# Designs tried in a protein design chat: VH-VL binders against q8zy40. Part 42

Target 1, 190 residues: q8zy40
Amino acid sequence: MIVGVVDYTVGNIGSVLTALKRAGAVPVVVKGVEEAGRVDAVVLPGVGTYEAAYALARQFKEVVLEKPTLAICLGMQLLFESSEEGGGQGLGVFKGRVERIKARKVPNIGWRYTHVVKNSEIIAEGYYYYLHSYGVRWGENEAYTAYIKLEEKYVAAVERGHIIGVQFHPERSGRTGLELIKRFLAVAKR
Short names: E, the ipSAE of ESMFold2; O, the ipSAE of OpenDDE; V2, 0.75 times the mean of E and O plus 0.25 times the DockQ between their complexes.

## First folded at step 16 (VH-VL; framework fv_regdanvimab)

Design m4 (at its last look DockQ between E and O 0.65; V2 from the best seeds 0.00; counts 0 for: pae O 7.7 > 2)
Fold by ESMFold2, look of step 16:
Structure m4 (fold): chain C 190 residues (1-190), chain A 127 residues (1-127), chain B 110 residues (1-110)
Amino acid sequence: as target 1 above (190 residues)
Amino acid sequence: QITLKESGPTLVKPTQTLTLTCSFSGFSLSTYGVGVGWIRQPPGKALEWLALIYWDDDKYYTYSLKTRLTISKDTSKNQVVLTMTNMDPVDTATYYCARIETYTDEAWFPYYGMDVWGQGTTVTVSS
Amino acid sequence: ELVLTQPPSVSAAPGQKVTISCSGSSSNIGDNYVSWYQQLPGTAPKLLIYDNNKRPSGIPDRFSGSKSGTSATLGITGLQTGDEADYYCGTWDRSLKAVVFGGGTELTVL
């Protein structure tokens, strides 16, 4: 299956492309909405600034709503209503606001046990690799699938239909991350 | 010095509800990465983990008993309470509470070990 | 069946060494840290080893721990009559979302 990886101005997408290939997908880089409309699934990658990524990502809202989507780290954050980073705008796919995390060290870097609260075909409980300074506070919400524990609890994963967002980096999470990507691809084929 | 002490009835009748209290000192359950667990040991048998509660009020229960168990905390009183419904003679055991550490440096783990145990309280369920 | 398997008993003479095994799976020992507990007759368990191979203060270095794959091992050298106890391994299991203990090993010093 053909998976379009959205290329923001600021992102290095090499690790995501490699992980998708290892999971059995045919990754392609997409730079515009027309090109993204032709792929089987999309990935919103991101380690960069929220504001710069939003300027490009806002064009992809309709594609995200129509196609199976995996949004990673900054990509997940763009799907929320607003952010303290980047002027307060978001795509509003998920309820919640992105804030600077409360943790002993910021950014939150390293492997964290991720708690899965709702049964998921894609998100499994276990250890994943995190690298982020902003996050969404955990709360009761139908879409909130998983969290991590820092000084506060933060959303680690969200799901609505075929739209999946994760705060961690599955492309940097070894076998556990690879298996998550494989499960996403399997669900996307349905 | 850190201490935990179990208290509650030592004899209950079948079908009654058991309520056990773990009173502790020398630490606070408001401290990040700290938890309290309950473990039981039937006479001559192995340790069996029952439940735990973390500083952030997350709770886990052993699957076989989760419909019968409730764990709660009162951080201001330094207490954790375990309630177990519908007691049966097979539940006769020594019940322990223990402190659980789950945090080192920057990393959080669900379980690191139970570093301080209470002396236990023996509960007999009459036949 | 128990999630973690230990031999039910081991024995040796004073001064000898013993090892106690703890076998599990990838969802527990394989990706989580192992602890060991000593339970002397008539007493509460005591933490002996944590983080696979670390000793709390006050635990002599003749107690050691190790982990390989989905198995963990407690080693005891220079056996003393005071080491007669039950020994338990424990860890987290991510599939069960639970703390799991082995069935315990009764050590007899002959």
Scores: ipSAE 0.135, ipTM 0.717, lowest interface PAE 6.6, mean pLDDT 89
Fold by OpenDDE, look of step 16:
Formats: sequence, C-alpha cells, structure tokens
Structure m4 (fold): chain C 190 residues (1-190), chain A 127 residues (1-127), chain B 110 residues (1-110)
Amino acid sequence: as target 1 above (190 residues)
Amino acid sequence: QITLKESGPTLVKPTQTLTLTCSFSGFSLSTYGVGVGWIRQPPGKALEWLALIYWDDDKYYTYSLKTRLTISKDTSKNQVVLTMTNMDPVDTATYYCARIETYTDEAWFPYYGMDVWGQGTTVTVSS
Amino acid sequence: ELVLTQPPSVSAAPGQKVTISCSGSSSNIGDNYVSWYQQLPGTAPKLLIYDNNKRPSGIPDRFSGSKSGTSATLGITGLQTGDEADYYCGTWDRSLKAVVFGGGTELTVL
C-alpha cells in the first residue's frame, strides 16, 4: 500500500515515514494534491503552528474526504472547525474548537493513557505519546472516540468513516502506535 | 500523614443495601490525578477490586457487580461512599478503601498503585 | 475468573531468594504497569512495588519487581521471617476497564 505523507513543512516527518515502513506500507512524501490523489491513503502529520499549517494543508481537504486518512496531532487539529491558536479556521471535517489545554504542565508531553469510549477497528485503548499545547475539549460528539485526562478531558481520537484523527503521535508510541498504524492500513485496504 | 478509614455497618441482612464510607485525611480528592478505590476480601480469599472514583468524578466498577455498586465522593468532607445493593452471604468480606495516586510529573496513569490503604471493615451478611 | 495468575504458594528458608510470578495478557500486564502488594497476616495490604519495578518509600531493596511481555515477577532476596505474608499482583485491564488482582501467593518462610 502506498501511503502519502502530506508535507506542509511544519515539522519532521521522518519518524512518520519510518513508522509507516515498519507497519508494512510504502510511504511517499506528498507536496501537492495531484500527488495525494495518486496514493492509496493519506497521513497528515502534525507539528508546528496551526495557522501556518492550515495555510498549506487546506488544499488537501478534498483528498481527506476521499481517501483513507490518518491525521496526527496538529493534523487532527486541522480537521476541526477552528482554533484559538492564531485564530484560524480549520477544515471543518469535525465539529469542535481547538483551544489551549488546561494541564499542570503545558505543553502536554509524554505517555498518556488514552481512554476509548467508542468501538473502533483502529483506535485501541492504551498508552500513547503526546506532544501538544492545544486540544479539543471532550464533549458530546458522535465522532469523538477517545479522550485523555488532563485537568480536563480532551479529545484523543476522532473518527468519521475513513477519516481518523489522533491527538497523540502513533509514530512515537512504540508498539502501541505501530499496531494502530497497522490497523489503519488494514482498514484502508478495504 | 495520609490515612483512610472505612466505616459502616458490620452486619447486614440479605437483600439489604450496604453503605460504606471512606473517610480520609492528608490528601484531597480535588487534586489532579487522585483517586479512591474500594477492595474487598472474603475470609481466606483473594483481593477483589470493586470500584474506583477519581478527582474528576470519573467512575469505574468491576463488571460482575456493576449493577449493584455505586461510588460517590464528597470532596468537601474528604469522603467516598460505596453502596452495594442486594447483599448476600457471599458478599461477606473485609472491605478496604485505598488511595490511588495516578499523577506524576511526567504522566497520568489510570492505575499507578494503591499506595495507602485503610485498615478495612469486616462486613457480615447474615439473616 | 481471575485475570492474573499467581502460584498459590512459595516457600524458602531464611536468607534465600524467592520469586513470585504473575501471568496476564496483553490487555493488562502487557500494556500497563504492575503493582505488588504485601499482606501480612491479619493486616491490610501494603503497596510493595509500583510501576513494575519501583519501590515506595520504606520498602527495602530486597524487594524487586520486573515485567516482561505479559508476565511480571516479584523478587525477594535475603528472605526474613517477617516476609511471611500473602503477595498480590495488580494492574489495570484496558478491556475490562478495571483494576485486576492476581489470586495471591502465600509465602512461607521455612
């Protein structure tokens, strides 16, 4: 399976590429929508600032809606309606607003237990690695599938059809993350 | 010093509801990452986890007794209450409450360990 | 019914080393931290080991914990008569969303 890793130049995607390879995929770097249209699945990686990332990632909205998609951290955040970071608009795939998290330590960095509240073929409950200062507050939403507990609950994962968003970094989550990626790939092959 | 103490009836009749209170000091259940759990131990048998409540009012129950158990907290009183309905002689046991510390400077864990236990209260279910 | 499996009993002479095993699955020991508890006769359990291999304050270094795969092990060196107790392993099970304990191991000091 050829998996396009969208490069909107907001961070290091090397770890994502490596993880995809380990999971059995053939990752390719995608810089434009034409390239993205040729791959079997898409990964939206995520480090950097929301506004800068959105400026580049917005062109991939149609691709996200069409192709199996795994959005990671900032990538997931971009799928929502808006963010207070930079005051930007999101892709609007999911309802919700990205806001600065309330935690004893911000940014939230490290392994966190991720609670899965809805059945998912891809998202498994367990420990994943997080690195973020912003997030979406947990609430009533059919797409919200998992959360973490900081000072408040925040969305850890969202799912709608073939679109999966995770706040954590599966590429940095060891075996748990690798298995998640494998599950994503398995579902994407359908 | 952190302490927990269980209180409630020591004798319950079958079909009645057991209400146990865990009173604690030395910590607050408003503190991030803190939880209080209930564990029971029938005479000569193993520990059995019953329920857990966290600072944010998140609750967990053992599946086999979920329909019979209710856990609640009064943070202002430093108390956690466990109710168990439809008591049966098989529920005769020593009941413990314990603190669960789940927060570290590095991470949050759903179960980090029950680091302080109450002395336990023996509950006998008999007609 | 028990999610974690322990040997029912172990025994050794004073000064010797004993190990207590705790076997689970990927949904508990495999993915979560293991704790060990010591229960002296007629007393409440006491946290002995947490986070697989960490000792709370006051626990001597004779006690050690380890985890590999879906199994955990408690080690006790320099066995003392005062170590005679029941020992329980415990962890979180993600599938059950519950704390789970082993069946307990009775340690006898010969």
Scores: ipSAE 0.020, ipTM 0.584, lowest interface PAE 7.7, mean pLDDT 90
ESMFold2 (binder alone), look of step 16: mean pLDDT 91; pTM 0.936

Design m5 (at its last look DockQ between E and O 0.78; V2 from the best seeds 0.00; counts 0 for: pae E 8.5 > 2)
Fold by ESMFold2, look of step 16:
Structure m5 (fold): chain C 190 residues (1-190), chain A 125 residues (1-125), chain B 110 residues (1-110)
Amino acid sequence: as target 1 above (190 residues)
Amino acid sequence: QITLKESGPTLVKPTQTLTLTCSFSGFSLSTYGVGVGWIRQPPGKALEWLALIYWDDDKYYTYSLKTRLTISKDTSKNQVVLTMTNMDPVDTATYYCARIETYEGWFPYYGMDVWGQGTTVTVSS
Amino acid sequence: ELVLTQPPSVSAAPGQKVTISCSGSSSNIGDNYVSWYQQLPGTAPKLLIYDNNKRPSGIPDRFSGSKSGTSATLGITGLQTGDEADYYCGTWDRSLKAVVFGGGTELTVL
């Protein structure tokens, strides 16, 4: 299946493209809405700055709502209502506000055990690689699937139908991350 | 310095509910990354993990007994309580509580570093 | 029946080296940190090794741990009569969402 990776033009998406190829997808780079209409699924990568990524990503809101979507790190954050980073607006797909994380060290870097609290065909409990300075505080929400424990609990994954967001980088999470991407592709294929 | 002590009945009858209290000192369950677990050991047999509770009130139970177990904490009293319903003679064991301290954000478990001396519970009519 | 498998017993002479194995799966030993516990006769267990190969303060360096794939190993060198005990491995199993212990290994110093 053809998977469009949105290119914000302000970061390196090579690892995402490689991971999608390894998972059995045909990744293509997408820079505009017309191109996105022709793909089977969409990836919002986690590279660049919030301001630069939002400037392009806001054009893709309809595509995200209509197609299977995997949003990674910064890409997940764009799906929320707002962000402290750059005083930014969000796409408002999920309720919540992105804020600077409260942790002993910021950014949160490294492998963290990810706690899954709801049944998911895609998100499995285990260790994933994190690299972020902003996140969404954990709370009661039917879309909040997983969390990590820093000084506070932070959302690690959100799900609604075919829209999946993860704070971690599955493309940098070894076999565990590759299996997550494979499960996303399998669910998207239905 | 850091100590845990189990307390509760040493004899219970079949079908009764066992309530065990772990009283500890030298640490707090309000501390990030800290938890307390319960483990039992029937006479002459292997260790069997029962339940864990963490500082943030996350709880885990062994699958085979999860419908019979309840774990709770009172952080202000430095206590963790385990209840186990429908006791049976096969539940005769020494029951331990133990501290879990996680470092570097690796949860939910990587070792029980301080143990209580244990309390022996006999289930007999 | 047990998720983690240990030999039921091992023995060696004083001064010798012994190893104790612990076999599991990717959902436990493979992905998670392994701990080892020593239980002397009539006493509570004591943490001997954590984080696969680290020793708590007060544990002599003749105790060592290692992990490879889905298997973990406890090594004891310079064996002493006081090392006669039961030894247990333990870890998290992410599929069960539970702590699992091995069945224990009885060490005899001949």
Scores: ipSAE 0.015, ipTM 0.657, lowest interface PAE 8.5, mean pLDDT 88
Fold by OpenDDE, look of step 16:
Structure m5 (fold): chain C 190 residues (1-190), chain A 125 residues (1-125), chain B 110 residues (1-110)
Amino acid sequence: as target 1 above (190 residues)
Amino acid sequence: QITLKESGPTLVKPTQTLTLTCSFSGFSLSTYGVGVGWIRQPPGKALEWLALIYWDDDKYYTYSLKTRLTISKDTSKNQVVLTMTNMDPVDTATYYCARIETYEGWFPYYGMDVWGQGTTVTVSS
Amino acid sequence: ELVLTQPPSVSAAPGQKVTISCSGSSSNIGDNYVSWYQQLPGTAPKLLIYDNNKRPSGIPDRFSGSKSGTSATLGITGLQTGDEADYYCGTWDRSLKAVVFGGGTELTVL
């Protein structure tokens, strides 16, 4: 399976590429929508600032709606309607607003237990690695699959059809993250 | 000093509902990361975890008894209550409550650092 | 729901070392911190080890904990008669969303 990793040119995507390869995929860097159209699935990595990332990611909205998509951290955040960070405009795939998180330490960095409240073929309950200062507050939403507990509950994962967003970094989450990626790829092949 | 104490009936008839209260001091269930759990131990048998409640009212139950268990808290009274319906002689045990402290992002962090002395409940006709 | 396995009993002479094993799976010991509890006869359990290998205040350094893979081990050196007790391992199981305990190990000092 060929998986396109969208390059926002705002951070290192090497770890994502490596993780995908370990999971059995053929990762390729995608810089434009034409390239994204040729791959079987896409990954929106989670590095950089919201405004800078959105400026580049907005062109991939149709691709996200069409292709199996794994959005990671900032990538997930971009899928929502708005953000307090930057200009505030998101892709609007999911309802919700990205806001600065309330935590003892911001950014939230490290392994955190992820609570899965809805059955998922891809998202498994357990510890994952987080690195973020912003997030979506937990609430009633059919798309919200998992949360973490900081000073408040925040969305850890969202799902709708072929689109999956995770606030954590599966590429940095050891075996748990690798298994998640494998499950994503397995579902994407259907 | 942190203390917990279990109270309730020591004798229950079959099919009746058991209500146990855990009264504690030295800490508050309004504190972030704090939880209180219930554990029971039949005579001569192993520990069995029953339920857990956190400061934010998040609750967990052992699956096998989930339909029979209800855990609740009264933060103002420093109390946690466990109810267990349809009691049976097999439920005869010493029941403990214990404190759990967790850290941000590690919920549920497992470490019952302070226990009550336990209360023995006998189910008999 | 006993998902952690312990030997039912262990014994040793005073001054010797004993180890108690606790075997689980990836959904519990594999991903989560293990705690150990000491239960003296007729008393409530006491936290002995937390976070795999940390001792609460008041617990002597004769007690140690370790974890490898899906198994945990409690070590007791310089065994004393006062160490006769039941020992339980415990952790969180992410698949059951529950705290799980081992079956307990009875330690006898010969």
Scores: ipSAE 0.527, ipTM 0.829, lowest interface PAE 1.3, mean pLDDT 93
ESMFold2 (binder alone), look of step 16: mean pLDDT 91; pTM 0.935

Design m6 (at its last look DockQ between E and O 0.65; V2 from the best seeds 0.00; counts 0 for: pae E 8.6 > 2)
Fold by ESMFold2, look of step 16:
Structure m6 (fold): chain C 190 residues (1-190), chain A 126 residues (1-126), chain B 110 residues (1-110)
Amino acid sequence: as target 1 above (190 residues)
Amino acid sequence: QITLKESGPTLVKPTQTLTLTCSFSGFSLSTYGVGVGWIRQPPGKALEWLALIYWDDDKYYTYSLKTRLTISKDTSKNQVVLTMTNMDPVDTATYYCARIETYDEGWFPYYGMDVWGQGTTVTVSS
Amino acid sequence: ELVLTQPPSVSAAPGQKVTISCSGSSSNIGDNYVSWYQQLPGTAPKLLIYDNNKRPSGIPDRFSGSKSGTSATLGITGLQTGDEADYYCGTWDRSLKAVVFGGGTELTVL
C-alpha cells in the first residue's frame, strides 16, 4: 500500500520513510493536498516547527478525516484543539490542549513504559522512544487510549476510527515500534 | 528509618472477607515514584505478588485474584489497605507489605521492593 | 506453571562461588529490570539486587547480578554460612501486567 508522508520542509523524515519500507509499505513524500488524494494512508511526521507544520497540515484536515492516518509526536499534537507551542491553534480533531510538560527533565527523552487503558488493534502496551517538550494532560476522553507517567500523566496515544496519534516515535522504537506500524498498515488496508 | 507493619485478623473462616492494613513510617505515598505492594507466601511455598498502589493512585493486581482484591491508600494516615473477598483455605499464608521504589521517570511500573514489613500470618480454616 | 524458573536448590562449600539462574521470556526479563531477594529462615525477604546489577547500601560486593537475553543470574562469592537462605528473582511482566517472582532457590553452605 501507498503511504503519503507529509513533508513540512523543515525536518528530516528519513527514519519514517525507512520504517514504513521495513513494515512493507510504499512510502511517498507528499507536499500538497492533490498528492495526498492519491495515497492509501497518510503519516503526519513529528519533525519541523509547529508553525510550519500547522500551516501545511491545516490544508490536509479533510484528508486526515477521510483516510487512515498515523500522526507522530508533533503530528499528533497538531490534531488537538490548541497548543502553547503554536500560538493557540490546532486542527481540533481531538479534544485537549497541548501544553509544556511537567517533568523532572524537559524535554522528555528516552524509552518510557506506555500504559494502554483501552483495547486497541494498533497500540500495544510496552516501551517506546519519546522526545518531546509539549504534551496533552491525561483525562477522561473516549479517544485517549494510552498514557505515560511524568510528574503528571500525559496522553501517549489517541484513536478515533482510522485516525491514530502517538506522542512517541514508533520509527525509533525498535521492534515494538515496527510492529505498531505493521498493525497500522494492516488495519488501514481493510 | 523506614518501617512497615502489617495488621489484621490472623484467623478467618472460608468465604469471609480479609482486610489487612499496612502502616508505615519514614516515607509518604505523596512522594513521586513511591508505591506500596502486597505479597503473600503460603507455608513452605514461594512468594506471590498480589497488588500494588503508587503515589498517583495507580493500582495493579495479580490477574488470577483480580476480582477478589481491592487496594487503597490513606496518605494522611500513612496506611495502605488490602481487601480480599471469598477467602479459601488455599489463601492461608504470611502476608507482607513492602515499599516499591522507582528510580527514573517512565520506567514504571516496577524496580524493586526495598523495605518489607515483618509479615502477618493469616489462617483460613473452619 | 511459574513464569520465572529457578533451580530448586544449590549448594557449595564456604569460601566458594555459586550462581543462581532465573529464566524468563522477552515480556519479563528481556524487557524489564530484575531484582533479587534473600530470605533467611523465619524472616521477611530482603532486597539484594535491583536494576539487574545494582546493590542497595549495605549489601557487600560479593553479591552480584547480571542479565543476558531472557535470563538473569545472581552470583555469590566467598560463601559464608550466614548466606544459607532462599533466593528469589523478581521482575515485571509486560504481557501479564504484573510483578512475577521465581519459585525460589534454597542455598545450602556445606
Scores: ipSAE 0.014, ipTM 0.651, lowest interface PAE 8.6, mean pLDDT 88
Fold by OpenDDE, look of step 16:
Structure m6 (fold): chain C 190 residues (1-190), chain A 126 residues (1-126), chain B 110 residues (1-110)
Amino acid sequence: as target 1 above (190 residues)
Amino acid sequence: QITLKESGPTLVKPTQTLTLTCSFSGFSLSTYGVGVGWIRQPPGKALEWLALIYWDDDKYYTYSLKTRLTISKDTSKNQVVLTMTNMDPVDTATYYCARIETYDEGWFPYYGMDVWGQGTTVTVSS
Amino acid sequence: ELVLTQPPSVSAAPGQKVTISCSGSSSNIGDNYVSWYQQLPGTAPKLLIYDNNKRPSGIPDRFSGSKSGTSATLGITGLQTGDEADYYCGTWDRSLKAVVFGGGTELTVL
């Protein structure tokens, strides 16, 4: 399976590429919509600022709606309607607003137990690695699959059809993360 | 000093509802990461986890008794209450409440139950 | 009913070392931190080890914990008569969404 890793952020996507390879995929870097259209699935990685990322990622909205998608951290955040960070415009795939998280320490960095409240073929309950200062507050939403407990509850994962968003970094989450990626790939092959 | 103390009836008739109260001091259940759990131990038997409530009112129950258990908190009183319906002689046990603390590291609060009450013995008998 | 498995009993002479095993699965010990509790006769349990191998304040270094795969081990060196107690392992099970305990191990000091 060819998986396109969208390059819209300032940062190292090497870890994502490596994780995908380990999971049995053939990852390729995607910089444009045309390239994204040629792959079997897409990954939206996420490190950087919301506004800058959105400026580049907005062109991939149709691709996200069409192809199996794993959105990671900032990638997930971009799928929502708006953000307090930057200009605030999101892709609007999911309802919700990205806001600065309330925690004893911001950014939230490290392994966190992720509570899964809805059955998912991809998202498994367990520890994942987080690195973020913003998030979506937990609430009633059919798409919200998992949450973490900080001073408030925040969305850890969302799911709608073939679109999966995770606030954590599966590529940095050891075996748990790798297994998640494998499950994503397995579902994407259907 | 952190302390917990269980209180409630020590004798319950079959089919009745048991209400136990855990009164604690030295910490607040409004504090991030803090939880209080209930554990019981039948005479001569192993520990059995029953329920857990966190500072944010998130609750967990043992599956086998989920329909019979209700846990609640009164943060202002530093109390946690456990109710168990339809009591049976098999439910005869010492009931403990204990504190669970989760730090900002976000691990599941199993830094362990670091402080326990002395326990209260509940006998279910007609 | 028991999700975690412990030997029902262990024994050793004073000064010796004993180990207590705790066997689970990927959904509990495999993915979560293990705690150990000491219960002296007629008393409430006491936290002995948390986070697989960490000791709370006041717990002597004679007590140690380790975890490998889906199993955990409690070690007690320099066994003392006062160590005679029941020992329980515990952890979170992600499948059950519950705290689970072992069946307990009775330690007898000969």
Scores: ipSAE 0.020, ipTM 0.578, lowest interface PAE 6.8, mean pLDDT 90
ESMFold2 (binder alone), look of step 16: mean pLDDT 91; pTM 0.937

Design m7 (at its last look DockQ between E and O 0.86; V2 from the best seeds 0.00; counts 0 for: pae E 7.0 > 2)
Fold by OpenDDE, look of step 16:
Structure m7 (fold): chain C 190 residues (1-190), chain A 127 residues (1-127), chain B 110 residues (1-110)
Amino acid sequence: as target 1 above (190 residues)
Amino acid sequence: QITLKESGPTLVKPTQTLTLTCSFSGFSLSTYGVGVGWIRQPPGKALEWLALIYWDDDKYYTYSLKTRLTISKDTSKNQVVLTMTNMDPVDTATYYCARITTYTDEGWFPYFGMDVWGQGTTVTVSS
Amino acid sequence: ELVLTQPPSVSAAPGQKVTISCSGSSSNIGDNYVSWYQQLPGTAPKLLIYDNNKRPSGIPDRFSGSKSGTSATLGITGLQTGDEADYYCGTWDRSLKAVVFGGGTELTVL
């Protein structure tokens, strides 16, 4: 399975590529919509600032709506309507606003227990690695499938059809993350 | 000093509902990361976890007894209440409540340990 | 249903070392912190070890905990007659969303 990793960030996507390989996929770097259209699934990685990322990622909205998609951290945040970070607009795939998180320490960095409240073929309850200063506050939404407890509850994962967003970094989440990626790939092959 | 104490009936008839109260001092269930759990132990048998309630009213139950158990808290009274319906002689046991603290500088975890226990209350289910 | 497995009993002479094993799976011990409890005869359980290997205040350094993979171990050195008790391991199971205990180990000091 060919998986396109969208390169809209200035960050290192090497870890995502490596994780995909370990999961049994053939990852390729995608820089344009045409390239993204040729792959079986896409990954939106999560490094950089919201405004800069959105400026480049907005062109991939249709691809996200068409292809099995795993959005990671900032990638997930871009799927929402807006963000306080820079006051930017999001892709509007999911309802909600990205805001600065309330936690004892910001950014939230490290392994956090992730509560899964809705049945998912891909998202399993357990520990994942987080690295973020912004997030979506937990609330009533059919797409919200998992959360973490900081000083408040924040969305850890969202799902709608073939689109999955995670606030954590599965590529940095050891075996738990790898298994998640494998499950994503398995579902994407259907 | 942190203390917990279980109270309630020590004798219950079959099919009746057991209501146990855990009264605690030295800490607050409004504190981030704090929880109170219930554990029972039949005579000569192992510990069995029953339920857990956290500061944010998040609740967990053992699956086998989930339909029979209800846990609630009154933070203002420093009390946690456990109700168990349709009691049976097999439910005869010593029932404990215990404190769980899960907050660290790194965040919240579902379970670190039960660091303070009540002395337990023995409940006998008999006709 | 016991999710964690412990030996039913262990024994040793005073001054010796004993170990108590606790075997689980990836959904519990594999991913979560393990705690150990000591229960003296006729008393409530007492937290002995938390976070795999940490001792609460008042617990002597004769007691130690370790975890590897999906198994945990309690170690007791310099065994004393007062150590005769039941010992339980416990942790969180993410699949069951529940606290789980082992079946307990009876320690006899010979």
Scores: ipSAE 0.446, ipTM 0.800, lowest interface PAE 1.1, mean pLDDT 92
Fold by ESMFold2, look of step 16:
Structure m7 (fold): chain C 190 residues (1-190), chain A 127 residues (1-127), chain B 110 residues (1-110)
Amino acid sequence: as target 1 above (190 residues)
Amino acid sequence: QITLKESGPTLVKPTQTLTLTCSFSGFSLSTYGVGVGWIRQPPGKALEWLALIYWDDDKYYTYSLKTRLTISKDTSKNQVVLTMTNMDPVDTATYYCARITTYTDEGWFPYFGMDVWGQGTTVTVSS
Amino acid sequence: ELVLTQPPSVSAAPGQKVTISCSGSSSNIGDNYVSWYQQLPGTAPKLLIYDNNKRPSGIPDRFSGSKSGTSATLGITGLQTGDEADYYCGTWDRSLKAVVFGGGTELTVL
């Protein structure tokens, strides 16, 4: 299975490419929508700045709506309506706004227990690796699948149909993260 | 000095509802990362975890009893309350409450240990 | 649904060493922190070990803990008659979303 990893031109996507290979995918780097026609699924990685990522990601909104999508960290945040980071617009796929997290230590770095509220074929309860200073507050929403507990509850995962977003880094979450990626690929193949 | 004390009836009739109160001092359940749990032990038998509640009001119950148990807190009174419906002689046990600890410097975790226990209260369900 | 398994009993002479095992699964011991409790006759349990291998203040270093894979072990050296008690392991299970205890191990010093 061919999986397009969107390259925002800033940051290192090597860990995502490696994790996709380990999960059994054929990852390819995608820099424009024209290249999206040959991929079976898309990954929006969590590297780079909000502004740089949005500049390219806004061109991919239709691809995200059409193809199976895994959005990681910054990539998940781009799918929301807006962000305090850079005063930025979002793609508006999910309701909510990205804000600076309220936590004892910012950025939120390390392994966190992730609470899964809704039954999911892809997102499983457990420990995942987090590295972020911005997040979406937890609230009532049928798309909000999982949360973490900081000083407030924050969205850890969102899901609607074939679109999956996670605040954590599955590519850095060891076996638990690899299993999540494998489940994403299995669902995307259907 | 951290203490917990269980209180409530020591004798309950079958089918009645048991209400137990855990009164504590030396800590607050409004403090980030703090929880209180309930554990019981029938005479001569093993410990059985029943329920727990965290500072943010998240609650968990043992699966086998979840339809019979309700846990709640009153942070202003430093109390946690356990209610157990439809008591049966098999529920005769010593009931403990205990403080549950988590990592706060490295983030939140569900369970790290029960570091302070009450003395327990023995509840007899008479047939 | 996996229960933590402990031997029902162990025994040894004063001054000797015992170990008490606790077997579980990836959803509990494998992924989570293990604690150990001592319960002397007629008393409430007392925390002996937390975070797999750490001792609370006041617990002597002849009590030790470890884990490997999905199993945990409590070690007690220099056995004393006062160590006669029931010992329980405990941890979180992410699949059950619950605290789980082992069935307990009765230690006899003879």
Scores: ipSAE 0.058, ipTM 0.689, lowest interface PAE 7.0, mean pLDDT 89
ESMFold2 (binder alone), look of step 16: mean pLDDT 92; pTM 0.943

